# VHH binders against FH protein interacting protein FIP2 (FIP2), part 7

Target 1, 298 residues: FH protein interacting protein FIP2 (FIP2), of Arabidopsis thaliana (Mouse-ear cress) (q9se95)
Amino acid sequence: METSSNLSSMVRLNIGGKKFCTTIDTLTIREPDSMLAAMFSGRHAMCQESKKGYVFIDRDGKHFRHILNWLRDGVIPSLSDPDCSELLREADYYQLLGLKDGIKDSRKEVGEVEAELTRIDIIKCIQTERVRFRGVNLSGIDLSKLDLSLVDFSYACLRNVFFSRTNLQCAKFRNADAEGSIFHNAILRECEFTSANLRGALLAGTNLQSANLQDACLVGCSFCGADLRTAHLQNADLTNANLEGANLEGANLKGAKLSNANFKGANLQRAYLRHVNLREAHMEGANLGGANMTGAIR

## First folded at step 26 (VHH)

Design x5 (from w5 with A35H D58V E102Y)
Fold by OpenDDE, fold request of step 27:
Structure x5 (fold): chain B 298 residues (1-298), chain A 121 residues (1-121)
Amino acid sequence: as target 1 above (298 residues)
Amino acid sequence: EVQLVESGGGLVQPGGSLTLSCAASGFTFSDYALHWYRQAPGKKRELVARITSGGRTVYMDSVKGRFTISRDNAKNSVYLQMNSLRAEDTAVYYCATPVFTYGLESWFDYWGQGTLVTVSS
């Protein structure tokens, strides 16, 4: 008699083509405020069972086994960062608050320091007279299309921050860690990036006119089509940087590291290329008219 | 259409004071920074003062302590109070703002027509 009661509680799910079997208790007990609980608790009209007895949910079923295991045992899976992100999206869809929190907590333990502030928090802050983000961790947040002119980000952790199309005129990034950050088409005129880490950053299409990038780590950066007129790049590390089509008219590159840097089609008219090593730099089509190349190694 | 209209310029004696105004329209005023520029005869245009959407201000060194930039969001206006005026302050003063145009997904600089300030004895 006990076996018949267990069969009556069985639920068949089809998640994006992947089939799963579970019980009503699994779906309704651990996360009672979730979408799944609502669907199967009897409190709401159940989704019409297909003729075959499966309930279809049009979502990616890749991580659904983790969702079921969470609901059964309360165990957060150990996943790669990309997979965790995917699972979080599914957890959000099903409104599994406990699972979401668990995943976020597990990431904190792995050293992914969550941003201390949200985009909304930043927007609120910039509406005040005194905005300083010195030493603040803003890693991974989206600050695109905002007016952040004159903001001080010195010593801040800005890893993987989105600054696309952001107005950052005269902003300060002294000693900031902005590795992997995206500045695509941002306004960066007269910014201070002295000794900043911009390794792997995307700076294509940016306006960096008269910006100070002295002693900055610019390894692997993309400056494709960027405006770097009269920029200060003294002793900057531009190893493996892509400056294809960039405008460097009047820029100061004295002592810069240029190993495997790409200057294809770049404008270097009247640039200061004193004491640089160009042996490994790609200079095809570069305009060097009037450039000061005293002490340069070709 | 974004429009900036400067007013308040004129002739003033050395040591005198003037207040410039700029009336803005055609965009969400409170969301954007505002700038004052000036251009003297035969010289390049230079930034005089800036105020962010949040009210942070920056001045060029030669006007620090003499000029004050402020904004009134309710009136969609920015002001430049100029005190202790000098002959070297003679210039056409321009109001400007960088505005993000969402339809074009780009920033654009908008300028007024300018107002002439002449400091002479």
Scores: ipSAE 0.321, ipTM 0.728, lowest interface PAE 1.6, mean pLDDT 89
Fold by ESMFold2, last read:
Structure x5 (fold): chain B 298 residues (1-298), chain A 121 residues (1-121)
Amino acid sequence: as target 1 above (298 residues)
Amino acid sequence: EVQLVESGGGLVQPGGSLTLSCAASGFTFSDYALHWYRQAPGKKRELVARITSGGRTVYMDSVKGRFTISRDNAKNSVYLQMNSLRAEDTAVYYCATPVFTYGLESWFDYWGQGTLVTVSS
């Protein structure tokens, strides 16, 4: 094939230790608004450095082959629900809107309940005084990069919603079901998550200062590097949660379930850890200065 | 660099009025929501009012009907008109905005240094 398109440069990628080889055309053409397209578009010097070594991305590479096959051929893989949710998290991270839509369409074939409102409907609603979506089903919708501060999602079904880079300051999620939702780089300061289901949610890099997570299900959540200063986590279920490097200064964890929770390098200064079982948690490098550990098991 | 500068605070009698202003620079002002917060002695910092990029306003319950937030995109300024002031309105008032920085793919919180409002006889 003697066309200009045949001259795309080779790119070497290291995705969390797994190595891949592809072309600039693959990374830039099908999803031009993606993070991958941005990394490799109009930056010839970056491509030159890639030829001298691998471009490293600190993500799990487990599903990256599916991303490349989508970018190459438009193929949507047939995956089990746990693997599909994991792929969806990666697709959101890389801002692969076409892949996200394809996965959503595949899930509709499995009988998933369709959202009651579209993204455009939400945008129209936030132009008005009353921004309340109590009890609505918005599962699977893309709400990324919107200003949704003070919005009331109490009792809503928000499974697998994309909240990446969304301003949700003071938003309410009381009793909401947000299982598997993605909050990467969202602002969640002073949110009300009382009794919310956030199982498996991705909250890495979020600002959760003074958020109320009392009684929330946080099983398997990622809070890596999150800011949880003065958060209310009383009786929350943090089983298998990743809080590595999180800032929990002054947070109230009284009665929280911490089985296999990862607190490596976390700041727990002045945290309230009354009657929690820390023996089941991973505490390497955690700072416990001034923490109240009355009745804690260590 | 992002900068927020509040002014207009002072001592006022109960029932009086004040107008706070916040001059902003270092970002595309018209694209972002602007917030007023306050922190009374011994209390948590709380959101008082917000005005969105599209001009929609939201107020905390205790100030509805007394406070009005507005913005002037030509002057890169946000204002808080405070009427019928009460002793419980005594606080340091802060102008704030979360700004999304695309090069870093994250929201950054920017705050002014605050202006003191004292409501006392």
Scores: ipSAE 0.000, ipTM 0.286, lowest interface PAE 13.4, mean pLDDT 81
Fold by OpenDDE, fold request of step 27:
Structure x5 (fold): chain B 298 residues (1-298), chain A 121 residues (1-121)
Amino acid sequence: as target 1 above (298 residues)
Amino acid sequence: EVQLVESGGGLVQPGGSLTLSCAASGFTFSDYALHWYRQAPGKKRELVARITSGGRTVYMDSVKGRFTISRDNAKNSVYLQMNSLRAEDTAVYYCATPVFTYGLESWFDYWGQGTLVTVSS
């Protein structure tokens, strides 16, 4: 007799093609103000006919197991940053406030130093005559589509900052930590990136003409289609970098590390490739006309 | 349409002064940086001075202490005061601005037609 009562409380969910089974209690007790609670609390006459079928929710089901686990036992999962972001998006969709807060708190514990300033704070600041973000932690903030030209970000923590389509002309990033930052289609002409950490940064489509990237860590960076004409890349680490279709005319790559760098279709006319090792570089279709290859290992 | 129109160029003696003006239209002037470039005969175009929307200024080394860039948001104008002019300052001077086009979600550089500055005894 007890088995029949448990069946009546079972809920079948189809989340974007992934099927889940849970109970009404799981969906309604921990987060009573959530979308899921609203759907299954009986307050809204869900057509009785759907009792035997799957309730379909048109969302990505990838992280829904984590949502259910949260609702069951209050466990915040340990996820990568990208996955956490995805889960947070889903939590927001379902209006799971407790889960949202939990994810945010867990990120704080993992030492993700919260940005000291918000986007709004930055906007206010750049309207003033003296703007210096030297040594400031701006990690994870969205600075896309802003005019941040001439701003000094030297020694700043800029991990995972969004600079997409941002004007950063003549900005300074000396010794900045911009690992994982997104600069997609940004204006970076004449920027100072000396000794900066740009590991894994997305620099595709950027204008980096005459930028100084000397001694920068550019491991795993994407420069696909970027304009790097006359850029200074001396002793930069371009290991595993993607420079497909990039314009490097007149660029100085003296002493740069180019292991597994992709130069397919790149323009390297008149580039300085002195003392580089190209053995592991992908050079298919690259234009090397007039390049200085003195001391280069092929 | 974004438009930049330079004026104030001319012939000046070494040691003289000249003020260039650039009138801007077609965008929210106060929101964007303004630049002065110059191109001498047979040389590449070079950045001379920049002023941000907030009024921060940067100069090329050779003009520091001699040139001053300023802006008047009420007049949608940017100025380049040039003092102690030298023969090497002879060039066509261009006003430029990077403007964000929301419809295209991209930054574009807009240029004026330029004004000629000749420094000659």
Scores: ipSAE 0.278, ipTM 0.707, lowest interface PAE 1.6, mean pLDDT 88
Fold by ESMFold2, fold request of step 27:
Structure x5 (fold): chain B 298 residues (1-298), chain A 121 residues (1-121)
Amino acid sequence: as target 1 above (298 residues)
Amino acid sequence: EVQLVESGGGLVQPGGSLTLSCAASGFTFSDYALHWYRQAPGKKRELVARITSGGRTVYMDSVKGRFTISRDNAKNSVYLQMNSLRAEDTAVYYCATPVFTYGLESWFDYWGQGTLVTVSS
C-alpha cells in the first residue's frame, strides 16, 4: 500500500562538525522558502553530495538544534544574549523568516508606533539622489539586505528596526533613536552614531571599525565579539553593555560610563581609557597592553 | 566571481587631467556603492571618492572640486575624472566595493588590481 511518493526520507546533516538527523518533511514544510527547503525539496539531490551519507554545511552547528526544533514544532527558544544573537545569525543565514520573526517578537519590543515609510519607499528613495531620512519614524520596519551606505538617518526614530546584512558604511545616525534595533551581519564601519540611542541594540559580531559612538547611549547593548577597533566611544554610556570578547584595540573610551559593563576577554590593547572608572566594569581576561589609563579609577 | 578592473592610469604633468575607469562584473552592479581609493608609497590607503547605488557622491577634502566620480550602470562601470592634478596625487588608484555574497550571507570587500597615476614633469 506504500508508494514512493508517500515517504519522508531521512536526512543526515553535518553542520560544521556537529551531526544531526531529521527528515525531508522537517526541512521543507514549515519554512518552504528557506535555504534548507531549497536544498532538500528534490528528495534525493543533497544526499548524493555526501560520500559518507552526510550533507555538509559549513556553518557553526552550536545552535542548530534550535533550528530543527523550530522546523519540527514551531518552538521559539528562550535564550539570552549572546546565544540569541548567534541563533539569529544562523536563522538569517538559512533564511528562516518565521524563526527570525518569532525571536524578534519574544524580545518584548516596545512598539505600537507605525512607521511613516515602508521598505518599498526606502528602496525607491535610495535609487534617487534624495537619500535623506532625517527625523523620519521608521520604527519596526525591515531594512535588511540594502545598500544604505552614506544614508542620513540623523534624528530618525528607528526603534526595533531590522538592519540584518545591511551595508551601513558611513551612514549617519546622529541623535537617532535606534533602541532595540538588530544589526546582525551589518557593516557599520565609520558610521556616525554621535549621541544616538542604541539602548538594548544587538550588535554582536558586527564590524564597527572606526565608528563614531561619542556620547551615544549604549546601555544594555550586545557587542559580544564585535569589532570596535579605533571606534570613538568618548563619553558613551556603556552601562550594562556586554562587550565580552569584543575587539576594542585603539578605541577611544575617554570618559565612558562603564557601570557593570562586561569586558570579559575583550581586547583593549592601546585603547584610550582616560578618566574612566574600571572598578565598575568586569575586566576578567581583558588585554590592556599599551592602554592609556591616565586618570582612570582601578 | 566579483571582478573589478581598473584602467586609464599613466604619467601626467602637474595641472593635467586623467580619467580612470573601473569595469565591474560578477554582481548586480546597480545595487552597490563603488569607491576609489589610492595608496602612495609609504602611506596608508585612503578613500578618494565614493558613489552610492543611488548616485550620491562623497570626496576627500583634498580632491573636492578637482575630482569627479561617476557611474554608468548600463556599462557596469565607475569612473574617476581627475583634473588639476598635483604631485601629491601620485599613487596607485584602486576601485573597490563591499558586496553582499548571498551564498555566504556576508559582506566582502573586493578590490581591483590598481592603476598607477604619476604626476611629474
Scores: ipSAE 0.000, ipTM 0.321, lowest interface PAE 12.9, mean pLDDT 81

Design x5 (from w5 with A35H D58V E102Y)
Fold by ESMFold2, fold request of step 27:
Structure x5 (fold): chain B 298 residues (1-298), chain A 121 residues (1-121)
Amino acid sequence: as target 1 above (298 residues)
Amino acid sequence: EVQLVESGGGLVQPGGSLTLSCAASGFTFSDYALHWYRQAPGKKRELVARITSGGRTVYMDSVKGRFTISRDNAKNSVYLQMNSLRAEDTAVYYCATPVFTYGLESWFDYWGQGTLVTVSS
């Protein structure tokens, strides 16, 4: 710590109060296009060497050890859905595309499928005002941070697609297979997901206002903090879904399967909960003011 | 910072035409969808028309065939051409866009101040 040469390779990080120690090489080599690489390459690395202090990053440090282990040796952690969603949020923030891809790949089926179109192909298509990708296979593609509003993905194979921070307002996914896809902080307002397969999809922080999710498979989905106001969830399968802190005001959940669904702290004001079994769900702290629970099991 | 400035509102006779403009700044205009909303006195704000970055459009049913939304990416502007105006079209018209804000890693809805359209004999 007291020799200039040794200190110049070492970095001390304070991530939201949690302290870490690593090297410049760790932060820059595996993910050279990341925000961390940008922070610690060139000019920033010279400034840190002169100060000998902790570099502070105002982020939740809970999962940062997993980011460092990925950067060190390429290991993809095995995490439960809530923790995986949180790690993906941090990976997005730091622009760790390799880590995002690795997490996506670890959730693949036995075989691998290759996308028929690239990200650049999609961008070119949306610029020509003709956007219909019905029935195409786009599995594994990164479509994050794009405006894909009104795009028709009906019947498409979209397994493990990155839609993080994507505007998908009014897009169509009828009968699409989007198993394992990442929609973190996406806008899905008024989307059509009727009968879509979204098993294990990560929809934390999404805007799903007035989306149509009727008959969708939402088994194991994360909706933590999602906005589902006035969403249509009739007969959707929400088994093991995490809706903690979600806003479901005015949502229609008639006939939805809620086995082991987590509604802790959810806003269900004026929701339609007819013919659902609420005893199968975790409702601690949920706000049910004005909800229609006719025929519900409580 | 994102700014949306509407103009072109005014008094018009039934059956007349009016073009609304919205000048945008503070974001990469060509990357985002633009919306026109309206709010009549005592009514909820409602979507009138939407145009994507690629030029695809959506209209509320009551204005289809009468209103046309368009964009000019070189001028960072979105327009609403309103034809065959009716008294029911009297409202304050708002330009709006959802914009992704880096650093907060979220989408935010931004609104203009509104421009009044009055359709009256």
Scores: ipSAE 0.000, ipTM 0.238, lowest interface PAE 14.8, mean pLDDT 80
Fold by OpenDDE, fold request of step 27:
Structure x5 (fold): chain B 298 residues (1-298), chain A 121 residues (1-121)
Amino acid sequence: as target 1 above (298 residues)
Amino acid sequence: EVQLVESGGGLVQPGGSLTLSCAASGFTFSDYALHWYRQAPGKKRELVARITSGGRTVYMDSVKGRFTISRDNAKNSVYLQMNSLRAEDTAVYYCATPVFTYGLESWFDYWGQGTLVTVSS
């Protein structure tokens, strides 16, 4: 009878391809405010299909055994500085405060954290009615999978920030520096990116419907498969941008720089392509039905 | 399982007031934003109001100053106070929440069944 109850509490995890087995108690007791505790305490929505299978977490599983050991026994591992840094990043992601503190205490020299705030700090801030990160340096921080809707990041330094799978609906990024940031599969509907620097940013799979990207630097950005319907891209610099398979229906690209931009298979129906130069753009398979091409150079 | 149940709909006269409620369950209510949508007959569903986990609110232009969205985390409920109702506000109103679904590693919108609001003289 005791064996049956233990099986019901078993959790199978797939962390970035590495498989782990643990229990609900392990995940929920030691760090009750952690992401893992939240996931398995019944407080958050879980995919029903996962009940019979592995719960997948798209993170590096290299140090996850240390996380589990911490949760089980409260043991801080002895690691090299690089590995310790990696573990700390994972601990931060999973919001394991005890583990983070333990790691920091074990370190003689804490490297300079470039970001002014931690992920946990941001989460705490989100719980307030007025959340503004204007002019704040958040470079390198992991804000993946958070609800950051309506947050104002205007003028912030967001270099190499991870926004993967983050809800950023109606967030503001006016004049923000988000060079190299990762927005993969993020919700960016109605976001304000006016004059933002998004050079080299990964925006593949994002929903950017009705987003304002006017005057933004989008050089070398990936918009592969992104939804850019009715987006404002006036005078944006899309040099070397990859928009393969992107949906740009009704988007306004008036005056945008499109040198070496890739629009292969893109939907540009009813797009405003006024006064653009398409000579160097890759337009193979692009749908231009109903597009306004007044003044366009082909 | 995430569940949203709307209530409070009904028939009201122009200029009248109505309060909609939505009871939520199956997720950590305080961690997620809540939205009210509406769909009028023959029209597309539209966002009416939203409130973040932290209490920040946004409204569609046509309801600004008339509608108020609020939440009670202790009751796992979100409300839509509708004042100065107009015929054009007639619609089925839906409560929704974007919730991160673990295992799928994606955000999904969960919806209630809706409650009908009819504004007619």
Scores: ipSAE 0.383, ipTM 0.760, lowest interface PAE 1.3, mean pLDDT 88
Fold by OpenDDE, last read:
Structure x5 (fold): chain B 298 residues (1-298), chain A 121 residues (1-121)
Amino acid sequence: as target 1 above (298 residues)
Amino acid sequence: EVQLVESGGGLVQPGGSLTLSCAASGFTFSDYALHWYRQAPGKKRELVARITSGGRTVYMDSVKGRFTISRDNAKNSVYLQMNSLRAEDTAVYYCATPVFTYGLESWFDYWGQGTLVTVSS
């Protein structure tokens, strides 16, 4: 008789094509404020694929087993740095705060320099007239969903910082080290990222209109669906960057490195693509209407 | 519902002064930045001034030293003091604010209807 009640709580998930089976309790108990908990707590009507009973989530399923294991047993996996970063991104997406903290703590044990300020400290500072984080080490902290507009982060160490859904309009990141940082769905309009290191940063869904990314290291960055209209990307390194579906209308990419950059479905109308090498760039479906391609290698 | 209502626009002579006001409602005013934009005839809308929740300000270059943005949290209002007005300052001025919507976990921009400022001799 106990077996029938367990079946009613079974959840089938399809994460980016990878199928998982779990229970409602697994998804709702350990991280009650997570996206997964919200989805399966009965508060929201879930779109169940009618025939097979799977709930589809359009995310990479590579590390989802670790997420489930965390939710089940509170186990933090031992992963390589790249995999850990990937897991952190997924944890952030699902708003798994406990998992995020656990991963961060595990990294601290490996000798990572602790942030000089806590999230709370930063929040307190935001309320003051003079907020400057120039040269400050804020590595690994969570600054998601905050209003940090006009804040100066120049020369700061911002490795693996969470800026998801943060308002950073007109913020300054000149020469900042933001490798691996997560800016997912952040407002980055008119930000200054001149010569910043954003290697491996997640910038998907961001608004980067008129942002200055000149000379920035953007290797391996994701700009999927980002708004980069009139952005300054002169001499930026966009090697292996994903700009799928990005809006780059009027953007200046003069001299940018675009090896293996993905521009599938991107809008590059009236973009300045002077002196770029597009031979290895993926341009399928890209709109290049009115683009200046003087000196471009195709 | 978030609402922004601008007032104070009008006709002013070159060199004159004008103060614009924007009354806000429908959100926690003190937690959010406030912006003034303007749109001149035949031109794109441009950011004129911004003030953060903490009182930090930024101005477009052409208005620096002439315009001052301020806020009164007790009155849920933002102001734009405009001095030494020029013909090129003629525009519809808009109040705006980015507000975080927790239910949608996203920032949204809200705008007022605008107020017309005409600088003419």
Scores: ipSAE 0.250, ipTM 0.686, lowest interface PAE 1.6, mean pLDDT 88
Fold by ESMFold2, fold request of step 27:
Structure x5 (fold): chain B 298 residues (1-298), chain A 121 residues (1-121)
Amino acid sequence: as target 1 above (298 residues)
Amino acid sequence: EVQLVESGGGLVQPGGSLTLSCAASGFTFSDYALHWYRQAPGKKRELVARITSGGRTVYMDSVKGRFTISRDNAKNSVYLQMNSLRAEDTAVYYCATPVFTYGLESWFDYWGQGTLVTVSS
């Protein structure tokens, strides 16, 4: 609940020669752990008839209005990189952790696609307790030979990540961008890849049993020898994918795009192939025993 | 310490062949996958080929049928045989492996210094 108070006293600040007026509530409520909150939370009384009293802080006041607007209304300013860097320096001085995080979140949303965490950071996180990396950018990082089961990477940017020999059982990748990532011999049983971008990913030899790949972009993926038994591939885009020798027994491919997909030697026994176009797929040696091809173009 | 030393790069005509070698030391070679990456000027580094400790191989689509990765665990070496080379194969080629480093309790990516392959008439 918001606390409006007739008791909130006006405060006059002099920040390096620039003068500001605000309230005790503004300085203390949104960022209670800040330097400003500490300075003003313990004040017992201010004389109502006090002289013109400015609390002086020996800092550059150039960006202090942005700090006050954050403290007032939670607004993150849109600044050029030089000005943003200067504001971050002042936010650090005042220990305004919420403002610092907000600026970093804003820059990440529009900015560079570089990894936010190192491999060491990930290892430390998984040693302590269950972790979530939702929306994080880990592009290019090496996560091979780790136990990342049940980890939540939904909405993450995971371009060109190394997942070789990684246990990812039941991990979540909903709406993740894993373009070009390498999963050779990874365990991906029961993973959630709904609407993920896996364009060009290397999944040869992976265990994808019962994985959910519904609506995923799998264009140009390598699934050579992969285990896709009972996987959910409804409406997935497998254009140019290589599934040579893959085991798709009982997999659901209803509505999947199979243009130029390579199923040579694949096991499609009891697969659901409704509403697919098989005419443009390479099916040499594929086993279709018991497959449901109702509405398929043959 | 972990070291990867590439060799075999050079200038070659289109349609020609080269064999790249990578000599490894400072870790138990037979336990780890080995990778070849390449980076053309102004482009992002990309995986070319991988070979697992068990000998399974994977290639990027544009090099399938032209490149062959192999390993010799007795010599601690990984090789990339490149045939039918094209101008688009011009790049610095890197040997790489992720290795667990005891004492730091972490997996680290180790890279060679690279060997330049130039395909030009």
Scores: ipSAE 0.000, ipTM 0.094, lowest interface PAE 20.2, mean pLDDT 79

